# Designs tried in a protein design chat: VHH binders against Flagellar brake protein YcgR (ycgR). Part 110

Target 1, 263 residues: Flagellar brake protein YcgR (ycgR), of Thauera aminoaromatica (c4kar8)
Amino acid sequence: MAELSTPSPASPAPLDGGRGDELEKFTLRGARQILQLLQDLITHRGLITAHTGGGHSFMTAVLKVDEERGRVVLDPSPDPQANRRALAAPRLTCVTQLDGIRIQFPLVGLGEGQDKGRPALFAPLPAEMLRLQRREFYRLQVPLAHELSCLLKAEDLARKPVEVSARVIDIGAGGVAVVVPTGAAEFVIGGTLPACRLALPDGEPIELDLEVRNLNRQTQRNGTEQLRVGLRFAALPRAADTRIQRYIFKTERALNAKARGGL
Below, E stands for the ipSAE of ESMFold2; O stands for the ipSAE of OpenDDE; V2 stands for 0.75 times the mean of E and O plus 0.25 times the DockQ between their complexes.

## First folded at step 13 (VHH)

Design V78 (from U3 with T28I; framework vhh_7pa5_2; at its last look DockQ between E and O 0.38; V2 from the best seeds 0.64)
Fold by OpenDDE, look of step 15:
Structure V78 (fold): chain B 263 residues (1-263), chain A 121 residues (1-121)
Amino acid sequence: as target 1 above (263 residues)
Amino acid sequence: QVQLVESGGGMVQPGGSLRLSCAASGFIFSSYAMSWVRRAPGKGPEWVSTISDSGGSTSYADSVKGRFTISRDNAKNTLYLQMNSLKPEDTALYYCAREYYEDFGPWFDHWGQGTQVTVSS
């Protein structure tokens, strides 16, 4: 009678595969902490975006924590199709905020049922919840005096490679917004700009890949037209991420000090 | 501190119209996509509409498509939702929400207290 070793349930994939070690300090794994955080989400009526994969998501909220059954109760979507997708998904990635802190947690084993006569979604309690502070998703308006720039490797209208030095106007952990002269290059939303260089004040430029996420033509008061380009960090080395975060933190602190009348 | 303050809600008859406003402060309004989300009594929250940072792109839930129009005035740091042909099913608390986009998709990192819209005969 060969004891069929039940395959150990595959450890849920880390919430963010690329930031594994750094995110551990922000990851709650204690049952009590998780329960408390879920309860806080209920109390504050947190709006949760649940990602089902494939570019699909729906809005939900935590309705109840059932400690006895070890499950969380969620609002279903008013969209039946979203609910079907959710139930078919092997994993939900839930994202929300509480008091300006980003909360992210996975749910697996989603089911549907009724809670007090109302349709509800049920899932086992998350095994982990990630809490990320504002600094990690905050977008800082870059002071003009810092003269941050990004060398963009783009194409012109003729599809010839061009390098454009763009001023960085805002920066966050997820990307930068830059201003380029109109006609300097052609940008396509969803397009990738490879091997760009972000210049920070604290050292050598950071080489990174950027994805165009937004384009905004702005006419200045003087009549000059500028193109604002929103760029996502498509591939950011860990060291670069740390540098960017440090810059943002330092700058924000300085700005706050100045605003408070600090020298 | 990021603040979003919704206004313009009220009671309206079916077929009526309302215009919601959201005053934004504490961040560079023009740098973020903005959204409206609603929560009806006894129902889960529902995404309603999103507008890009520049206002050049808009998207709508199927339930409101053709009836609602999202717009923004970046100079005034204000988001709008024009709601026409209102239905009882549109009765909800409407939230202005700041959208953030990551690798896994969009989510809302801030939202207001909401403004109540009630559609009833």
Scores: ipSAE 0.867, ipTM 0.954, lowest interface PAE 0.5, mean pLDDT 88
Fold by ESMFold2-Fast, scan of step 13:
Structure V78 (fold): chain B 263 residues (1-263), chain A 121 residues (1-121)
Amino acid sequence: as target 1 above (263 residues)
Amino acid sequence: QVQLVESGGGMVQPGGSLRLSCAASGFIFSSYAMSWVRRAPGKGPEWVSTISDSGGSTSYADSVKGRFTISRDNAKNTLYLQMNSLKPEDTALYYCAREYYEDFGPWFDHWGQGTQVTVSS
């Protein structure tokens, strides 16, 4: 094991839209409940995505729970660099599903070794695990046919105001994800974009403030680069929240009906 | 209700080819990025490839780059994985997975039962 290094700065944007208090009711902290949930992930061979920060992640699964040593044992990545990033990370964010329920838990103090002669990753048992029903975490993937857009009030490289029309690719109770061409504007994680305009199919655009949560660069097949920007609703009037929820509900119902051969 | 059903697995000799299919139902397939994930005996899951909702962008694990091709037919709600120049180390159960994006990054909110690929002489 290496010496403790200076901790990385905390994420500038809060996870889950800053609704930490709302998640308390979905948080398991009982040792027995945590052990049982981890065991259920083993039994169902859950596919876990472990996020190591900086946009990096790898696939893993729970191999076993070592109650006597208070540890969880995980499959390492076949990519040695992913394992090195994981071991260097101050924290892993692990996420999976079980019967449609989102399960999320942190791991701190990751180490490496062997389990029955096979490479393995070890971590202390998590002190908490989230169990979220679909309604609590759901984000609608916006159909391309809806041409849903958001006019962003952003800044260029010289900090001059620019307006960018961005395509909305997903939307939920706490925010949206949009795509913009690379170089169209500069975004800073934790920065606020004031007075943006979200265009829904029915009615006038909704004026709202958006906080930048994450940034992901993507390259299209034609070589064109685009930036995926995750945006949190900084505050929503009740009327705006109602309109967004109504759009999500109606669209999901229409998608389900179409998938089952309805109109 | 979301269903993903993989098919096309089987036994092949090294250097052979297989095409896997994934039939999607219970959601509008064209609205989601899709991935292939595999799990070999005695090993953890490994991400193989991802394709965007439109099919306009793809990505691959280094272990399969140049040998595998992911594609989709949104009119047929079907995902494909063309596997060429197969090696014994490609032996695994192959899962079709639907990608979901959160503040911390992507994860998979649904996957199928898998289809077995065995590469041996």
Scores: ipSAE 0.715, ipTM 0.904, lowest interface PAE 1.3, mean pLDDT 84
Fold by ESMFold2, look of step 15:
Structure V78 (fold): chain B 263 residues (1-263), chain A 121 residues (1-121)
Amino acid sequence: as target 1 above (263 residues)
Amino acid sequence: QVQLVESGGGMVQPGGSLRLSCAASGFIFSSYAMSWVRRAPGKGPEWVSTISDSGGSTSYADSVKGRFTISRDNAKNTLYLQMNSLKPEDTALYYCAREYYEDFGPWFDHWGQGTQVTVSS
């Protein structure tokens, strides 16, 4: 799981990812609605990724809902270390899909125990669940041919300024994900990278402040390591937002035409 | 419409080999990182392996390192898992999963029905 794992003590991100007012209309808070959605995940045997913070995650599934005790029951990981990280985490961010719709919910107060003689994880029912039905929160997977890049103004291990040119692998309204060689710079989840430059194909690079949201270590086929860095736009001027949205729209239109012609 | 269809599962003896395939359609396959996830009897789902969009980066769970090889053919929209030196513990339903990236990290926004692998004498 190099892509899904990096060492870090940082706390998990909030459910809404800093887009709280736009996400509220997609947030379920009613107990009956939450119970029904959890039951749907059980019925469809949903594959859940549970993020424990610091770039770590594990796979799980909802085994059942204990309405009388107000608890959910989850599969433990076959990896004991993943279970230990989950039990130590202040919050799990659980994410999955149901019929193509993103389902996301926090779990706090996770404990371990037994369910019908099998090991299981237990948590209180989530107080809220996100059911994201609109594509405006979409992250475009950047075509390799576009060679989209972002110049990161970061620090090295000795806390000296460095500039790192990173390939952008996805982009959305709220941020980008990039890849860099391991050791090119030190990144801290929650840290800010000021005055970075996002290069779009049409026009001058956009100067942006970026916040590090996650780190995932990857191993290249030749055995060398690289780091996938999730970055949030810390502030977006309207002009920058417009250019990013235009790029996403134009690229989506082109990709949809290719997908239909190629399929 | 995104579709992922796994195949190549079956029954093999311990020490045997299998090659799983996943046919992808309804999206630009070469723009997505892809993963294999498995669910063994009586256990929860377990991540097995991931390959980057270009195929230039791979990662593996410790339990399969050195025995399994993930690969992809972007021209044929196909993901593969070569499984060698199979053990009874590898018995599971194997899913092809499409990765999607969020601020908290990657997760799976689509997966197939799975293909069964059974390793027994």
Scores: ipSAE 0.594, ipTM 0.881, lowest interface PAE 1.7, mean pLDDT 85
OpenDDE, second read of step 14: ipSAE 0.864; ipTM 0.959
ESMFold2 (binder alone), look of step 15: mean pLDDT 83; pTM 0.831

Design V80 (from U3 with T28P; framework vhh_7pa5_2; at its last look DockQ between E and O 0.55; V2 from the best seeds 0.71)
Fold by OpenDDE, second read of step 14:
Structure V80 (fold): chain B 263 residues (1-263), chain A 121 residues (1-121)
Amino acid sequence: as target 1 above (263 residues)
Amino acid sequence: QVQLVESGGGMVQPGGSLRLSCAASGFPFSSYAMSWVRRAPGKGPEWVSTISDSGGSTSYADSVKGRFTISRDNAKNTLYLQMNSLKPEDTALYYCAREYYEDFGPWFDHWGQGTQVTVSS
């Protein structure tokens, strides 16, 4: 009788596959911490977006933490189809905010039932919860007037080196999102673009290596297709980091001032 | 600091209309998609509608499609929800929410305190 070694529960796929090491310091794994954070979400009536995969999501909230049973109770969607998708999903990616801090956690083993006579969703307590403060999470939407650009060193379809000037549409401490014309270059998720140049308004371009993290095709109103590329800073010198942070802070302040009618 | 302040809620009879407003501040309003979310008593929250940053694209939940219209005035940093043909099931706290998009999809990184809409005879 070969003891079928129960496959060790697959370590939950890192919340963000490529940033595993960097995100570890922001990941809560302690049972008490997780419980407290979930309780805080209840207290503050946090609106949670639960992603079921395939581009689908639904809104939910934590209703209760059942410590005795080791489970979290969630509001079901008013949409039965969303609930069906949720129950069929091997994993939910839940994302919300509390006091401006991004909170992300996975739920697996979702079930449906009743709590105090009302329909509810149930899942085991998350094994981990990611808390990202504004510094780590914040992405500045770059004003068009700033004309931030990034010179990308990439390859074309023929693997010939090409340089593409890309407009930066958002920037954060961890990277940039840029837009490029479709077909300007070939990008591979996980690929590195070495020796790129990020142009900031405050001085000389910053040379840096970029890692492709996301690709999204966008169709403009005029029918033109553009490629949005999410890029991570693969190696950022401290001086460059400081410049980027300064730019973000300054720009944010200016935008806030304008919003208040000060400019 | 990001602020979203909803207004325009109230009590209305079935078949009536309301217009909600959301005043946004503390961020470049025209750079973000905005949404309405609602939470009815004893029910989970639900997405109602989203409008793109430029206002060029809109989407609606099936439950409100054809009755509600989302719009925005970027010059005024204001989001609107025109609600027509209101039903008792539309009774809820309505939140204005800023949409953030990541690799896994959209979520709401900020929302207001909400404005109460009550539809009753």
Scores: ipSAE 0.875, ipTM 0.960, lowest interface PAE 0.5, mean pLDDT 88
Fold by ESMFold2-Fast, scan of step 13:
Structure V80 (fold): chain B 263 residues (1-263), chain A 121 residues (1-121)
Amino acid sequence: as target 1 above (263 residues)
Amino acid sequence: QVQLVESGGGMVQPGGSLRLSCAASGFPFSSYAMSWVRRAPGKGPEWVSTISDSGGSTSYADSVKGRFTISRDNAKNTLYLQMNSLKPEDTALYYCAREYYEDFGPWFDHWGQGTQVTVSS
């Protein structure tokens, strides 16, 4: 039920799904630039999170770049299950930071072997790497006092339509994260929720289509289970985008002022 | 402006205990989930533990479950890792890291210089 549209290693794939065209200006495609950035990650011992899909990830780092064979050598996970998932995945999404800049790149065709007699993972050099300043990837943690909510139009386990009012816990230019009680609705990664309604302070709810990007089950102190759902704006009218960005800017300014005042 | 400074590492015998601390500054600490990550000599990084922004939820790597406890004090902007029943394989440089959540999932957008833990007889 989850939609997976990952192209083969020979085909270009967007780094951030529907934002591919907006991210092009932040995307490195030159072979020299890619090699230099990977070497910088080695020099600075970058902590890389590699996402294998289905909510799974593991920690790795670049050990070396083999220019002659056109590949990177990576540390394997100490968890054999994580390595098995990585080798079975059609694509890894690797993400790290360098000097406060988000670095993201895909790896396809992962293999395993030895480097200097030690276990290692190998992959062809990525054809592209993304470099984003904080302002380009920032998500606002929504203050509880704002009571921000999103009315989700979803389905239950029997595929019957259901409406769920979900609390918004973070919001960015590309989407929101919400929390719902476990069992309130069925969510599948890649599924689309049409005509949802985002309630912001100051004005009418915004009608928008949301795509499910990730799911995380959480257990609260009182034993209550809740589901955290990451949702991408599948299509966002310019007026809605402007209003969301104003809310983010205004709220961040207020939170920064409050944090300094509290000191 | 964001700073994370680890402390509390040292040398300890197998079966011993250590408490690591991480002093956070330059950001609203109580709004971020925090993690501990380690790097052993000759090995890659390994995630150890995560605590939610409120401290109401925790998770651990299988290798440390039942031995390590993560905690935080939001009034002091400090993250802790209580390590009990230490083993030689726990020898590593320990980093505290700030968790950031994107559409594809969590990752770390900042970490400190690390504090060295050596478990040896």
Scores: ipSAE 0.761, ipTM 0.921, lowest interface PAE 1.0, mean pLDDT 84
Fold by ESMFold2, look of step 15:
Structure V80 (fold): chain B 263 residues (1-263), chain A 121 residues (1-121)
Amino acid sequence: as target 1 above (263 residues)
Amino acid sequence: QVQLVESGGGMVQPGGSLRLSCAASGFPFSSYAMSWVRRAPGKGPEWVSTISDSGGSTSYADSVKGRFTISRDNAKNTLYLQMNSLKPEDTALYYCAREYYEDFGPWFDHWGQGTQVTVSS
């Protein structure tokens, strides 16, 4: 039946297009297709970001495919701590691009060893790889002039409730990224922020639950610390999704019209 | 068509300086965080530095902190890397990369062909 055509979505990539049946048309499962795509990444020397969980990642590349042993061979990080995290992680989420197409694949069972006398990381070949080129996976970089904001209902370091008004720096169908001053609240990857409010220009704020996905600390030029927080929409209602998509479409169209023209 | 073109590489002696440039076109440059990534001979790629869309925030790998300065000119759609006190281990192909975020974190959805930096006596 139809359920057999959408096997386990072990590595869904985008929140907004992450329906199992929608991803199936972008999923490579044939062994020869997977080997060829990995070989193309080797040939083009693709820059891969490998996410180890907990907001940590490192840069890598595919060194070779060891077809005889059924393994992919990766460059280790020059940072020993990154390598330790990678080896301890139950799964790596690898993401890169080839010819402008997003390539994503999971690696499980990562081990360390040597390849031709050099340190290397090894993993079994992935059982599937995603090639994602649909426009709906797009995340709009929000112009500063729009002053888009999201009211976050979080906790401070002492576990007391705080509300933080955060500037939205990017938005897609699946979530937003925001910036806040470091120390404004305590954010934990995987944590849920219920009943937050996203302010769009065209109506009342949207109430939505957000899940923390990524934390990135940055030093501003004036010495002030800030935190970039990646947030996923949990269970987004259809009406809210429509308003978000309309904002993205209108803003993107306006930005494209403005890209050239001499003001 | 997103396009990133690096320039400014070359050969220098240890202790020297270079300034790398990256010309961006085909996208609203001022709306994206940008990074430098390098690949040394016989080694995997290494993140070097990131600058926020406005230029208000920067971050650096420990190996370059205090020696390298990332900057951008949004009016000219150009990213820069000032590299001072260069060491032989800084020898690498340097890429300009566009940062993109997903629910699992950041990754790079575009990069240029790179510009070679060689630090040798």
Scores: ipSAE 0.664, ipTM 0.894, lowest interface PAE 1.2, mean pLDDT 84
ESMFold2 (binder alone), look of step 15: mean pLDDT 83; pTM 0.829
OpenDDE, look of step 15: ipSAE 0.866; ipTM 0.955

Design V89 (from U3 with Y101W; framework vhh_7pa5_2; at its last look DockQ between E and O 0.60; V2 from the best seeds 0.72)
Fold by ESMFold2, look of step 15:
Structure V89 (fold): chain B 263 residues (1-263), chain A 121 residues (1-121)
Amino acid sequence: as target 1 above (263 residues)
Amino acid sequence: QVQLVESGGGMVQPGGSLRLSCAASGFTFSSYAMSWVRRAPGKGPEWVSTISDSGGSTSYADSVKGRFTISRDNAKNTLYLQMNSLKPEDTALYYCAREYWEDFGPWFDHWGQGTQVTVSS
């Protein structure tokens, strides 16, 4: 009966959605600190992934910082479509690493131009940059033998309820990534899946609400299509957080022992 | 301590072939999707190819489809890139990169020093 409608446009994503106050101690806001960090990225030739929204991204690097004009200069993509998406995007989420530290910063107001006679992208310097140690952004890659799954309570195209048992491929403090067969359900970025159940190896499943953050369609070698769904924990209960952290710690220790030749 | 060490680069004539290798250590290689990224002289980085943790899924940039083949040997902790029908525009420093996934999408949390590929007469 009800006609399908477009959800309200999502607000521009924050630097790190839903955890901003917890991450404030890792946020650089001083102009001198930001300039130095951008210079370090130039010096170390940092490989930057710039996300334009809608599951699209491109690779770039900082070419220079123009302090007098208050601008950062970036390499354009060799793919013209990626450049058009970047110029149309209200915001780029740039992410890279420096010495094992995650560096993340927003760029707004991206423009096109030339630098020393070659094409370049320009943006105002970011007002803030995030520096996260590995423990703050870590995502455990789940071993297949653990058969971790998450029961998703979603909807099909006709808005009828469906339950999808999804294989968990990674897990961290803030969420999980799962794979599902293409067409198993309709997922909308920003949508909430209430009362999902995350099955850890020990103990009863964890009931939690999940928010869809990213969707990526994948085609396997045999032609089979699947959907990778990035899911954020919405208001994770403390007891559930403890169980998840313990699972990650124990599994990482076991995997590291095997990697060191613990035959 | 995560380490990725690329090798197998060199000079080759147009139409030639090279096989790049990346030795991984300090992490459970078989649990990570891996990518090749290249950086040509005077240009920005370009994603080349990605292979899933099991090796069951691969993807390629349009510029290399049909010419390059990504593969992995999880028993040897090694990633490979077979490059055939090389062209001068393939000249670049090639990086082995470890993919990490976040709610906003994938990014690379580690890469090696790169191995130079030069395609010239």
Scores: ipSAE 0.659, ipTM 0.895, lowest interface PAE 1.3, mean pLDDT 84
Fold by ESMFold2-Fast, scan of step 13:
Formats: structure tokens, C-alpha cells, sequence
Structure V89 (fold): chain B 263 residues (1-263), chain A 121 residues (1-121)
């Protein structure tokens, strides 16, 4: 299959996670700005990942912008199943980067045909495109040695309160991703986990409310299952935000020093 | 500054072998899943293979399964692609790419300049 990684059977994740209002300042809606950005993707031969939903995606690139017909022309997948999924999808989520700037845009009304005698996919020009500096989307992959954890206040199968110490695998300005053993607690996308405690290496745990944004069940090679849970900071105080940013900055700097042959 | 530098490409006859390398710097290599992506003349990009951050899990495109092997050396910050039984249709520019996960799923937030592989008689 033409997929980036092994598909997870978990429920589809919310695409915007309720971040729509926060992303308005990074959204391009001008027709000329959109045309220029798409042209830049062509010029720089941008590698685009197109998500069709249900954990499926394929690689593509912008071949051409047909301003006269109001269409973008894309490379099809070499995998016929990926192309069928794309054509059946109500929307594609396309994501790429240019010079460290994350570029994301939706495509609706995908069709197939030919461009100069070669197979191609066609879609109307997107009405909007997101341009995000690395700092706005960046998530630090947490080193295992840090043993970063978050104590989750959740419910078990019997709807009884349960506390689960979850390993934090990544952290950013807007949230964390954690891994939890299968069956440790029940999670519902859009549900709120109140008064959870994020344990950073320095200082007291940070008490905060977390919103469940996505669920992804992962099967390890040894057959054990774990659940990856994406959690948004529902209401992050400035003091907590400062501590999290400081941790991210300090850790990234230390890891970069190590990567450059530091002690 | 994140850098990914591919090497090991070249010209080879059908049935031959090549080993590609990717030297990673500017980030914690051992914390990221890594992939190989290729782009053949006149075609779009094609995902080839992915390896997990620990190296414990791998996946391959159907077109290369059984012929290519992805591996990594986290102590050396290096990604490899062993390519056996090469075919003319494997001719492409091969990119090393870093995998990143968002709400909608995985994508590539960095890739190198690529290394050219040409399989011809």
C-alpha cells in the first residue's frame, strides 16, 4: 500500500481540533495569494501528503495550476486503491512545507483525467490555505530518558473515576500526545479530562484541563497494544504556558547540542 | 537547523544492488520515524518505506516489498536503504524524509536534496 505508516484502526481524528478561530491569522483567502503559494509548491517540488480520512494517505505534488479553469492538477498515487479512496473522499487534507513553513489546504470535488497524455487528479482551487511557522505547529518529541508523564483523570469501563499515569511522547504549545495501555481508561473524542497533572522535570506538576482530540490504537511487533491519545490544553494559564515553552526550548537546545557532537 | 543528506546513489544494471545512506543532524534522530520517498522522471512522488524511531517496526510499498530493506543506526544518526534486484522502474531521485504526526495523520516536515539512482542496461 502507498501509505506513510501502518494504518491504525482507531476512530478518525478531528481535523481542526477546534483550532479554527485560532488559525484565522495564518489563513490565506486571497485568490492571488493562493495561486502564488501553489506556484511556489510547484517551483520547489514540494512533497505533499494527501489525507483521505480513516488513517489513509498518499504522496502527491502539484503539477500545474490551471487558473483559466480554476483548478489544481495533482500527481496521482501509483496505488490504484489510494486513488479510489481519494476520489470517494468528501475532502482531502493536503500538507507540506516550504523552508520550514507548514502549508496545509483542503481539496474538495476531486476528479480524475489526463494532463498532456498522463494520468492526473484535478480539483477546484482551494478557498483557503494555512501557512504556519514551525513554532506554531511544532511538537517536541519527548526523550524517553526524561520519563515525562501526565496523570490523567478519566473513567474506566464501569464509569468509575480512575487515575492513569500516561507517558508523554510529544508536547507542543497547544497540547500533548500520550500513550496509555489498552483498557486502562475510556476516552471519547471531544471529552474533557479535568484537573489532570503534567509532570515536568523541574517544579511541581502543572494542573490543567485536557480535551481529547484524537485516538490511535497501535499494535507493537510483540503483539501488545497501546493507545496514543492526543490531548489539547483546554485553558492554559500564562504561567503554565511559560513553563512548557521553557521545557521545550531547553530540551531542544540540549538535543541539538548533542546532535552537533556536544558532550 | 534540521539537515538530511542522502548519499549512495549511482548507476547500476538491472538486477544489481545499491545501499543508500542518509546523515541526519540538527535534531534528535532517535525520536523520529524516518522514511524514504522517491520521484521518478515524469511521475509524482512515491512513498517507499518507513522505519519507527526505535527500528522495531518497518513498512514498505508493494512495489519494493521483498527487494528493499530499510534500517537505521541511532548511535550514528544514519538511515539506510538496501536495494536489491533493482529494476529500470526503480530509477528515481531518492529522498530521506522525517515523519511527523498531526491530528489528520502523518506527513513529512523535512526532507533532503535527494540522491539519484539510475537503473539501465
Amino acid sequence: as target 1 above (263 residues)
Amino acid sequence: QVQLVESGGGMVQPGGSLRLSCAASGFTFSSYAMSWVRRAPGKGPEWVSTISDSGGSTSYADSVKGRFTISRDNAKNTLYLQMNSLKPEDTALYYCAREYWEDFGPWFDHWGQGTQVTVSS
Scores: ipSAE 0.721, ipTM 0.906, lowest interface PAE 1.2, mean pLDDT 84
Fold by OpenDDE, second read of step 14:
Structure V89 (fold): chain B 263 residues (1-263), chain A 121 residues (1-121)
Amino acid sequence: as target 1 above (263 residues)
Amino acid sequence: QVQLVESGGGMVQPGGSLRLSCAASGFTFSSYAMSWVRRAPGKGPEWVSTISDSGGSTSYADSVKGRFTISRDNAKNTLYLQMNSLKPEDTALYYCAREYWEDFGPWFDHWGQGTQVTVSS
């Protein structure tokens, strides 16, 4: 009876996943700043997604900031199972937006209790909060008509080199998300795919190294399974970066024009 | 600018039905998974349902499974939630939300002002 080693719940990626230095300028660590941002989230009734790991998340909101006790008060989930998962998690990764700015912060030491006679979750104030403006995290959803593709150099189950043509579904300054048929190749989070080729509409494919950051299996209603692969640009030449940025900008402009009824 | 505008809320008796709509603008609607989230008075927000970008896949919270149906018309940039067999516990402000995926999982990067659903006798 081979104990199927339950894949260790992927620890929520540290805020500083591989871009630690670049993200530092967007990371708030000051107590006053953190408190203000949390208060803003209360005022605007921000919808927060809290990730507990293992692909699980629940919705919450900040109810109160208790400065005296140095804690944040959160809405519990209406789902008791979600709350159990939250309390069992060593760390929550909370993500939301305020005025179009992405906000991410970790919570550790989650507990349950009551606030003014209502069930609540409690955690110490976050040590840091990441604020990313649209320009830093924006990912363009690639129009189907553009047919962007990425030739992935990967390995199959037998570790034989295979080339997989993957459709690009979104693109940003930092990477791409692609869709591949299930079983086309074996991907490992943190693994590098060298000498891949990203095809843009404006010219020759860009050769680049890609790092696997995310894997998501999706089952379609028709029973077809697809694998969504999140890929980071491991090394991007300046010229390639410029081309990618240009493509994103041009495409966004076109999409906005169309949305306004101009095209 | 991304805009999501919910409509179709109202007051209904237990066992009744409502159909919510969400008009989306300012982005390529067909490229995003869309969700409904609700917040009841005195309770935390909860995920209700999600539909994939193409509409080929749907998921539901256990609390609404079998009663609610999420759908979308990409040509009209509109998201729908058909709610049948409504219960008092379904009373909430219902938000249309755009789903975004990152390495840690999905979250909602935009949502509307919400539409109020009240189920009361």
Scores: ipSAE 0.879, ipTM 0.962, lowest interface PAE 0.5, mean pLDDT 88
ESMFold2 (binder alone), look of step 15: mean pLDDT 83; pTM 0.824
OpenDDE, look of step 15: ipSAE 0.869; ipTM 0.957

